# Designs tried in a protein design chat: VHH binders against Profilin-1 (pfn-1). Part 38

Target 1, 132 residues: Profilin-1 (pfn-1), of Caenorhabditis elegans (q9xw16)
Amino acid sequence: MSGWNAYIDTMTAAAPSIKRCAIVGAADGSVWARTEADNVFKASEEELKTFVALFNDVTQVPAKGADIEGVHYVVPRTEESLIFGKKENTGFFAVKTKSAVLIAVYEGPNEVAAQVRKAVESMQTYLNNAGY

## First folded at step 9 (VHH)

Design ua15 (from ua1 with P105A; framework vhh_7pa5_2)
Fold by ESMFold2-Fast, scan of step 9:
Structure ua15 (fold): chain B 132 residues (1-132), chain A 123 residues (1-123)
Amino acid sequence: as target 1 above (132 residues)
Amino acid sequence: QVQLVESGGGMVQPGGSLRLSCAASGFTFSSYAMSWVRRAPGKGPEWVSTISGSGGSTSYADSVKGRFTISRDNAKNTLYLQMNSLKPEDTALYYCATGGPTPPALPGEYNYWGQGTQVTVSS
């Protein structure tokens, strides 16, 4: 369990524009690991429980948007295992694996967003392959 | 000291079956996820399958899904790969690998590998 922080470090090293991120349980939104100290991911357990439930029917999300760390994001579209949102120069990517949801909040323009998406999807593939 | 020792490889004809074993020692086996990774001649490593420490969760590469079954016996510290309907493209050196109780420290990186067991599928 304590080793999950190494995956946070791997994602932030691959995409330095990630400001905050977390790995949470897909079933309940429980935090397995998150960025800490100056980059602490601030979402509450209740907010995360609500957020991971969005993956039960991602087609409804663009109509409502999504809330992360008390910030409301516009969600332009979704894929089966991907929700992403935008608010001005900030945004997030969230991907679901078999057992986890990875959430990365970033700051920057669309070129930065592409780098962050690649980092999160690479980790999603890796974790699915590792049985998570 | 972590040790992983594979066995069960051999030569079979297409459509045949083999069962690979990996004997693990030097760590609390039931706490670690275990994987099978293969390397075909002239190619890089390809992940094949993973099983959680408890055995409750398994995953497979699309190329082997429906043909291979990963399992473990925590009382015997042994990992298995049952390979059915073998194809020539399954020819590879098969490794048992683990990164610990969590996934490996880096994507595609396993901290502990066995020596490998050769599987050759040809007529």
Scores: ipSAE 0.012, ipTM 0.185, lowest interface PAE 8.6, mean pLDDT 84

Design ua16 (from ua1 with P105S; framework vhh_7pa5_2)
Fold by ESMFold2-Fast, scan of step 9:
Structure ua16 (fold): chain B 132 residues (1-132), chain A 123 residues (1-123)
Amino acid sequence: as target 1 above (132 residues)
Amino acid sequence: QVQLVESGGGMVQPGGSLRLSCAASGFTFSSYAMSWVRRAPGKGPEWVSTISGSGGSTSYADSVKGRFTISRDNAKNTLYLQMNSLKPEDTALYYCATGGPTPPSLPGEYNYWGQGTQVTVSS
C-alpha cells in the first residue's frame, strides 16, 4: 500500500473531487502510480509520452490544447510548471516537479477546480522538497 | 495488471552460486527501475539491489557488494540477480519489486512485489 500509491491516496484525500489522477515520470511519461479500478486513469503510455513533452515548451500549449485519456482539452494559459485545461464540466491540472508530472482530472464547478489545483500544487511542493 | 514472478531459488552450500530471475508483465518494463528485496525468517524486508530502467545504473546493499550482480533483459521483460560466494546469512525469501522509474530509498516505497523465491544457504 505504501510507495507511490500513498501519494495518489494523499492527493485524492485532499481533494475528493479528483476523479482520476496519476504520477508519471517527467522524462518519458512512465507511470509511477495512478488511480485504479472504477477510477482508473486511462491514458496510454504513448499519450503520456506526448503529454509530458509539452513541459519542454509550455508556451506552445494554449495554441494546440492538450489530450488526456483521449479527451481534447482547451488550455487557456500555462505557467512554467503548470498546464491546466477545461472541456465542459471536466478539467485537469498537471504540474511538473524535478523528476515527475502530477496529473489530476476532476469534474465539477469552479470551487472544485480551486481545491484540485491546491491539492496538486501541495503535492508538487512536497515532492520537490523530497528531491523528486 | 502488474505481475512479477520470481524463480531460480534453491538450496546451496556456502560459497555456492545461484541466479534468480523475475518475469515481469502488465507494464512497460524498460521504463521502470527494478529491485531485489529479501526477507529472512522472522525479519522485515531488506533492500538488496536496484537497476535503472535502461540498465545504465546499479546499486547494492553493503552486505552483498562484490558478490551479487543485478542485470536485466528488456527484450524479454526479465530481471536477474546473479548471487556468488553465498553465505548462510543470505538465506531468505527473495522478491523482485518496483515502485516506478525512480529507485525508492526504502522497501516500503515499492508498489509492486512478486511472490518470492526461497534461497537457503547451509551445509
Scores: ipSAE 0.000, ipTM 0.118, lowest interface PAE 12.7, mean pLDDT 82

Design ua17 (from ua2 with P105K; framework vhh_7pa5_2)
Fold by ESMFold2-Fast, scan of step 9:
Structure ua17 (fold): chain B 132 residues (1-132), chain A 123 residues (1-123)
Amino acid sequence: as target 1 above (132 residues)
Amino acid sequence: QVQLVESGGGMVQPGGSLRLSCAASGFTFSSYAMSWVRRAPGKGPEWVSTISGSGGSTSYADSVKGRFTISRDNAKNTLYLQMNSLKPEDTALYYCATGGPEPPKLPGEYNYWGQGTQVTVSS
């Protein structure tokens, strides 16, 4: 039993349209917690290392997009600590804290996306305040 | 059952150095960020430093930046704080702390704390 899964459970309870998510180390993409079993977050260690490095210069990301779980997402814009992408009826939100990156993959319309973003940003604030 | 045990504190003169250790057990140490928090006599807790689970990222309070170095050895389940150029203002009980397997009850709080190790810097 992983204790960091309690944060995953909190986010998925707040936004049930999150299909898969993970909390990874900001410096190296090491997995702290992720959804498992039927909702397993499938990103490789190398993919996650590449992904978290995008936060070193988020302004470059819209030009090339981002890959999560072997799926290429269009990234329309970024904010200093936020990358989000879309592909058809799926999307993701990724936010950086002091020492972690939270990644949530969801499915559904724009109203669903807004709920997922709110859940992820709320957790980002909580973890930053906790020193993570 | 999560346990954190600090050691390495002591008395030292200004300008001296100490290395604190925290032995962790009862959880997957490498999966969680770890922090050092100190409490001076008559004061509330002050956050000192945090290190990510992998050890790849660190952060420090402005009061200790450049003097203290946080590190970890995940093979030994041990957290360290190297304290250089110690000042009388660094006198405090130093705690190893983590959210561990549960989220903190409030932002800025920790679910698990050690017993603390006393650092006294006096001339």
Scores: ipSAE 0.000, ipTM 0.153, lowest interface PAE 12.0, mean pLDDT 83

Design ua18 (from ua1 with N111S; framework vhh_7pa5_2)
Fold by ESMFold2-Fast, scan of step 9:
Structure ua18 (fold): chain B 132 residues (1-132), chain A 123 residues (1-123)
Amino acid sequence: as target 1 above (132 residues)
Amino acid sequence: QVQLVESGGGMVQPGGSLRLSCAASGFTFSSYAMSWVRRAPGKGPEWVSTISGSGGSTSYADSVKGRFTISRDNAKNTLYLQMNSLKPEDTALYYCATGGPTPPPLPGEYSYWGQGTQVTVSS
């Protein structure tokens, strides 16, 4: 069975401006599902382990920024279960559930960022309500 | 695209051992976490164990800790589950899956389970 790929498909259908995304384990950053082929999410397991650990204390993140796919993002502020950032014309939203972290990388202006944020937060709510 | 083929099940007495295998194809095996999931008669799916893509981290359901060992051979695109000290409660169809614990169903989505491999523990 390949159940987590359906979640990637749902998010990318809801927000077509997502360039790459992944669902990773909250405890270790292991990849459960990701975009592939021309849209492959390229973060290493080691980088993702470091990234998910940021959710242990999100208040430290704006001072340091965050690295995804070897790109350093400025993180202007965080919310309890949300880290987001910008680097030139690219950005990301990452949300934590009990068991998972959803990461979506997009390109474009702030107008498309709102659609991407809505897609990942909707999925976060769905998973949290299901106990994940 | 993803193909997963389970094997290695059988009948065994309590206290016995079995080793399950899952042959994977159609994706970059080493990049994905892999899990074992089981379905006992009359019950829903129960997550058993997960291993990270590199093999560097593993996790187990409380019911199998200390008895089961998950491992992988990325050169062979194969996932394994070594099952020791088997109990009647371990009787189930065993499936391998990409990713972590079994996700909840999406509206309108169908859960697909392959044939699996049957493990029966009885005297």
Scores: ipSAE 0.464, ipTM 0.771, lowest interface PAE 2.0, mean pLDDT 87

Design ua19 (from ua1 with N111G; framework vhh_7pa5_2)
Fold by ESMFold2-Fast, scan of step 9:
Structure ua19 (fold): chain B 132 residues (1-132), chain A 123 residues (1-123)
Amino acid sequence: as target 1 above (132 residues)
Amino acid sequence: QVQLVESGGGMVQPGGSLRLSCAASGFTFSSYAMSWVRRAPGKGPEWVSTISGSGGSTSYADSVKGRFTISRDNAKNTLYLQMNSLKPEDTALYYCATGGPTPPPLPGEYGYWGQGTQVTVSS
């Protein structure tokens, strides 16, 4: 695995509280890179295709929630390029760049969530500035 | 542990055809989008084509549209690139990679996997 797997490694090093994460194509939800083995990101291509389509109109998401890895998350609010959700002690942050969607699933309190959000948004900024 | 091994390159005349193969191991091949990337001598990497994990979607660089076809055989863990109507400007070392377009280098992280396979188009 070449270039995109290095981005997964960078995000998990920056925020060790990330349990599972993936980088997927914004157009189709295809998996470019993901965590593996004991940390495998298990979302199907069909689920991810549905998920990335949520970025076409994020204002509809809080009313319906979002599904990742077969888990339904409550989405309290959205921003233009950011969807995040909660399910008890588990949550996720997903950000869209020009070409990709970065998804990070974490477990822990609000302090952990803040670290994960910063890591994902930092990568989003880097990729957008690089034309991705 | 993850390995990508390219093959099928060679020397051809303009207008010729080649079929490249990439044998993948060490990861769940069918779950990953796969790309072909090329590098001409003295040039940076150029993304060529991407195929989704299921094979249901494909995309191509403008320079190769209509001439190249990307495909995969998930049962064999193999990625293919059928190259038709080859031009001298297609001369490059061809690599396969997981995911979409080649990302920009990150400090200490970026690299290529595999040896690549050389394609030379000349008269």
Scores: ipSAE 0.529, ipTM 0.774, lowest interface PAE 1.5, mean pLDDT 86

Design ua2 (from u46 with L102E; framework vhh_7pa5_2)
Fold by ESMFold2-Fast, scan of step 9:
Structure ua2 (fold): chain B 132 residues (1-132), chain A 123 residues (1-123)
Amino acid sequence: as target 1 above (132 residues)
Amino acid sequence: QVQLVESGGGMVQPGGSLRLSCAASGFTFSSYAMSWVRRAPGKGPEWVSTISGSGGSTSYADSVKGRFTISRDNAKNTLYLQMNSLKPEDTALYYCATGGPEPPPLPGEYNYWGQGTQVTVSS
């Protein structure tokens, strides 16, 4: 359906430790593309709308945490266009571009987390350069 | 809400000219590539032309190269298609289309379409 599926494939190829991911609209949290089948990204549209609104003021997020796929994550800190969280062996990185938010859920130790972060930030740079 | 409204179609003789317009609203027009797509009677959609958000890059289907010119006025949120040397085979309903926030998709894979404007080349 969507040409954005190629971007999902690119992210998961760059960091195989990504278990599920999605690309959503920054304004409304609408899903442009997401992993499917055995790796289906299960966040509801209502949850994603709430999640993307967190980027309106990332400095408030550590006090409240973030919910993705019905799981509440502790967010230890944020950066201007980056929200990340951890829950035991599971974590996520979410980055905002001009028009999109990329969300990647992964499992593994800190070395794996660093690879996932690099993959989402590389895609963020690519999309920003493309005007998205 | 993305809205695209085409105008400028009509009936014209072979060899004639028409200029189509598409008024866009509901998104940051200058940030998105825009395309013209047509559908002839009894046929599927055929991609005609694309222009980048800035207007710096254009592309055309082989069937219209040298005859059609795509352009845009980002200050007015308007897309244009200047059609010269029209042929009977150019008869179709013409749509402006965008992938919205998505990268420009391959022909026929657009997320947002207008209602279309009819171009008939006869006589």
Scores: ipSAE 0.011, ipTM 0.118, lowest interface PAE 8.3, mean pLDDT 82

Design ua20 (from ua1 with N111Q; framework vhh_7pa5_2)
Fold by ESMFold2-Fast, scan of step 9:
Structure ua20 (fold): chain B 132 residues (1-132), chain A 123 residues (1-123)
Amino acid sequence: as target 1 above (132 residues)
Amino acid sequence: QVQLVESGGGMVQPGGSLRLSCAASGFTFSSYAMSWVRRAPGKGPEWVSTISGSGGSTSYADSVKGRFTISRDNAKNTLYLQMNSLKPEDTALYYCATGGPTPPPLPGEYQYWGQGTQVTVSS
C-alpha cells in the first residue's frame, strides 16, 4: 500500500543535492512520481515522451543534447542505460530500468554530481532486480 | 494534501457491470499516471490497470483484459474503471493510486491509497 513517491523520497534522502526528480514510464514518459511544491519537476508529458525515446539509441544523444524542463543540456557522452548532462550551474542524471526512467536534476560541483549518480544507479539496480 | 476518494462499488451478480470513480485533489491530476489496484480477502495487492496523464496510454493486468476499461476526465480530476463481465474472483476492495504499475516493496514506504471501494460479485 505504497506509491512510487516513496522512491523519490529514498533518492532525495540519499543525495540531498537533488533539486528535482521524477520516475516516469520507459515506454511513454508518463509520470509515476515526481518532486512537488517548491521543488516541482516541470517537464511536460510531451517532453518526457521525447526524452525517454532517447534511450532507444543512447549513442545518438551526444550529437543532439537533451531537453528537460525546457532546458537544453549538453550531453558529453552516454553509457548503456545512462544519459547525463550539464547546463551552466545545473546537471542531470537519467537512468533506464526495464519499465521506468529515473531523472534527477541537481545543482552543485562535481562532488555532488557523483553522489547523485550513485543514488540513481543504486535505485536503477534495485528496480531492475525487482523486475521493474 | 493529496486525497483520493473511491466510489461506485457494490454487490452484483456474475456477468454484471459496475463503474468505479476516483475523485482526486491536492495535486496536478493531468500530470500523473493513475492506477487501479485491488486486494481480495486474505491476499496481497494486485495491480489492475494504469492510464497515462493525458489518457493516451493504458495498460491492464491479464486477468481483466477485454473486460475492464480505465479512463479519466482531467477537467473533473476523476479516474474511472468500467468493469464488465464481472466474475466472483473480481471480489475485492478496489483502490485508486497515483503513479504507474504497483511498485515493488520498499522498506519504510508510505500508504498512498484512498479508502477503497468494495466490489462483491456473488449469485
Scores: ipSAE 0.252, ipTM 0.649, lowest interface PAE 3.3, mean pLDDT 87

Design ua21 (from ua1 with N111E; framework vhh_7pa5_2)
Fold by ESMFold2-Fast, scan of step 9:
Structure ua21 (fold): chain B 132 residues (1-132), chain A 123 residues (1-123)
Amino acid sequence: as target 1 above (132 residues)
Amino acid sequence: QVQLVESGGGMVQPGGSLRLSCAASGFTFSSYAMSWVRRAPGKGPEWVSTISGSGGSTSYADSVKGRFTISRDNAKNTLYLQMNSLKPEDTALYYCATGGPTPPPLPGEYEYWGQGTQVTVSS
């Protein structure tokens, strides 16, 4: 198993409301690590390639939304390195680092979303500082 | 059986230099990214530097950038860390570590570790 799974474990420990997550390559959407078994992250290679390409121009995303695991999310706004979406009681946060994209899918209210965002952004900062 | 053995540590004055080595065995060395991680007494592990399996890509912690150089010799299964302009803050036990072809960035989460070599920088 990949040493990158430790980063999945760190994020899910920091924010237990994360249901599924993955770390993928920013250039191609290749999976470095993802949650498995009962919490398997089910995005296809084609979907991930399309998703990471959204970071090339995040300003277009709120008008169209984003698809993760075959689910269409409303994206209220974006920042240069952050895309987040909502669909009823579910949501996601995706952040881009120098060489990776971190995607966390969660369930719960706004207080839970804030914890998930903090966990993902903390990991983003750590990876950027580590040269990733 | 994966084995990593560090050497080259010692005592040096501020501004001095040391070269650390890590002898690797039990895996296809050239297919694995390699890292140096240090731990000062009473502190958690701090990532220092990483080199890709081919040696074509390197990265460094901001605290050592410009002073330390990571390199590898795949024919000898050996990883190196050249440490220049050493500071008292560099005093730590230095480990070589690996987790596969793509290295994890969290220093405590590496799959394989050496036993460490002590570096002490004091006046």
Scores: ipSAE 0.007, ipTM 0.171, lowest interface PAE 9.2, mean pLDDT 85

Design ua22 (from ua1 with N111T; framework vhh_7pa5_2)
Fold by ESMFold2-Fast, scan of step 9:
Structure ua22 (fold): chain B 132 residues (1-132), chain A 123 residues (1-123)
Amino acid sequence: as target 1 above (132 residues)
Amino acid sequence: QVQLVESGGGMVQPGGSLRLSCAASGFTFSSYAMSWVRRAPGKGPEWVSTISGSGGSTSYADSVKGRFTISRDNAKNTLYLQMNSLKPEDTALYYCATGGPTPPPLPGEYTYWGQGTQVTVSS
């Protein structure tokens, strides 16, 4: 329980195709909030620490891919504060703010992916404007 | 339900030290990151430090690096903040929070669950 749980609820309401998501600290990958129960986001502390470190040099990520919840994703390209990946009919979007990384895992075709990206980028903008 | 109770604040002179505690209950303490957040008079909240659920990772605001140490005792459900070399600008009400720094408020949300503990650094 944290006040950050309301932000998880806001993101999942904005894009119902999000299956699991989390908000983690950009410096260390510590979990601030995540989806729970039947939609539990299962990444370990070690995996998240490794994942957030990818934002230190996103240009290296397409060559190596990225691991989330023990699943290896192909990362086709990156932007300065955005990493996204695909594996079959599943994918993720991860965006970095000043102090956080938002990760959303979804299932579905490219039309669904566009809605998920919009939801995480809207939250990224809100948090950056709020100083986070 | 989640309960957080801060203690250990007080008045000290510049260069002094204090150790803050946060007693947590109502949740699986070791599964959640914990943070210290402070609010100085007339200012908004400032994130101070975070520690992972296991205690294996810590992070600090640039303003306190090298002076403050966050730690936890999962067997006692207690979070600590050791504050050394205190400065007048460290004067604030200190809160503990579950999971990262205090988020910006959303309509209808409560950001702090403890009453906070007052730290005053004055000459």
Scores: ipSAE 0.024, ipTM 0.331, lowest interface PAE 4.7, mean pLDDT 85

Design ua23 (from ua1 with N111A; framework vhh_7pa5_2)
Fold by ESMFold2-Fast, scan of step 9:
Structure ua23 (fold): chain B 132 residues (1-132), chain A 123 residues (1-123)
Amino acid sequence: as target 1 above (132 residues)
Amino acid sequence: QVQLVESGGGMVQPGGSLRLSCAASGFTFSSYAMSWVRRAPGKGPEWVSTISGSGGSTSYADSVKGRFTISRDNAKNTLYLQMNSLKPEDTALYYCATGGPTPPPLPGEYAYWGQGTQVTVSS
């Protein structure tokens, strides 16, 4: 049993518009937990290693965009420890803690984005306060 | 249906060695980091070691560095922990889990792992 699966379940319960979600190591992008089955988060370890390295300098990300699950997202801007993007009816929010990166891919109109962001940032705050 | 089944524990004298195995099923094993976690009687869980999905990176708790080696065989869906120079303080139930270091408890609850495999180091 994975203790990190409970964190995936918590985020998806808080924001039902999350289609796919993962928790990965901040140092190497290795998958700690992710959604499975019909909602499997499909990013490769190589892609995730590249993605988490974006947090080393988030100011460069809007010029290049970001790739998740082989999909290129336009990143309009970044905030400290937050990268987000939009592509048509899909989008993502990714936040970095001390040891982890939380990634949530959602589908739906802009009205659901705020709920997804809140769920991811709440978990980020919880993990940071716990020393993670 | 994710299943993780630990084996290989036993009784050993200080300075001895054991190799633990974890048989995984129900998910794409090679896509997940895997960890070993232990729980000594009367204590909370302690993270021991993590290996990335590809096996390209490993990490260890300070208490086991230089003595334990984590490895995996993705073709067999099996995780291993080679334990050398065992000490009485290594006595615990050992669990395998998907993911990185032991997560903090969620508000109001603790995560429990499965049955585990017992390691006892004594003479």
Scores: ipSAE 0.064, ipTM 0.495, lowest interface PAE 5.6, mean pLDDT 83

Design ua24 (from ua1 with Y112S; framework vhh_7pa5_2)
Fold by ESMFold2-Fast, scan of step 9:
Structure ua24 (fold): chain B 132 residues (1-132), chain A 123 residues (1-123)
Amino acid sequence: as target 1 above (132 residues)
Amino acid sequence: QVQLVESGGGMVQPGGSLRLSCAASGFTFSSYAMSWVRRAPGKGPEWVSTISGSGGSTSYADSVKGRFTISRDNAKNTLYLQMNSLKPEDTALYYCATGGPTPPPLPGEYNSWGQGTQVTVSS
């Protein structure tokens, strides 16, 4: 069964600059699907539990930044269900649905960042419309 | 390739117990949440329970809370569902899956179910 892996494949196909991504449970940060092998998304369960808890109050995130895969990102601003950040040539977009958080880590300039954001927001919309 | 093989189903009377197993291979089992999903005759799939990769958190559908226990043995790549106080309403094919609740299919995609393991509760 492709299940949640089909969502990973769709996002990475839509935005090839995505280096690693994962779909995790919104309540606990447990991994439902992720990129593997040479592109393995390697955040710990503890780190992901901390990360998804940031969505409980996104207004506090710009003051602290966010940690993904042991890398600290500057978060310039947030939206209700969107956290994103940048560190040098690496960045991420994370979006929350009712049940899940989609996280995409990318490398490249601002032009590729826009494509990555579009890919994760499209999946967020699809899942929200399906009640997820 | 991700492979999941369910077993342990059978026929029991109301109030009986069964223990289901799911043997997993082809991925880093301990890194993934795992779920049990069931499909009753003439019904769509219903999520039953999920356990995190470490086993540190579990969740259950309201219909099975207090009766079913999900667990895992990461050293054996095996997921379990202990089912107690079984009711006729629990009659279904039971499937295991990676991740949380089974997602909707994407356009042009479909969810494939294995054969599952049949649980029949009848007097």
Scores: ipSAE 0.558, ipTM 0.804, lowest interface PAE 1.5, mean pLDDT 88

Design ua25 (from ua1 with Y112H; framework vhh_7pa5_2)
Fold by ESMFold2-Fast, scan of step 9:
Structure ua25 (fold): chain B 132 residues (1-132), chain A 123 residues (1-123)
Amino acid sequence: as target 1 above (132 residues)
Amino acid sequence: QVQLVESGGGMVQPGGSLRLSCAASGFTFSSYAMSWVRRAPGKGPEWVSTISGSGGSTSYADSVKGRFTISRDNAKNTLYLQMNSLKPEDTALYYCATGGPTPPPLPGEYNHWGQGTQVTVSS
């Protein structure tokens, strides 16, 4: 049994515009939980290892962008332990905790992006407070 | 449907060895990190070890470092735990799980465990 699926369910319930999301290990990008079936989060372990390493210095990310699920996103800026990107009507928010990185991919107009960000940041706070 | 079936437990004397297996089905096994978690009599669950989907990285609880080895065979959808130099303190039901170290349950939730496999270390 794994309790991490409950965290996926909580984030997707809080922001229905999330199309795919995952919780991965901060140290290695290994997948702990993800959306499945019609909403499967398809990033490879190798891509995720590269992605979580971006949190070692978020100030470098806007110059290069970020890749998730084979899609290159423009990263306009970063904040603390937050990386977010846009490509057309799709985007993502990724936040780092002590042990995990939460990644949510969404689709929709800019108006829904704030709901997605709030959902992942709320979960980040909860996990940090729990020692994760 | 996701299914995890543990096996390989038994009774051993201190200093003995056991190898646990976890047969997985119903999901893309190689895409997920896998963990071993144990529940000792009268205690809560304790995370033991995690291995990445590729098997390229592993991590262990301090209580088992140097004695236990986690491994996986993705072609067989099977997770293993080789337990050496067993101590009475290792006596527990052992469970496999998807993901990294088990987080605390969210408010209103609780962990559901299968049968697990019993390891008893006694003289």
Scores: ipSAE 0.496, ipTM 0.773, lowest interface PAE 1.7, mean pLDDT 87

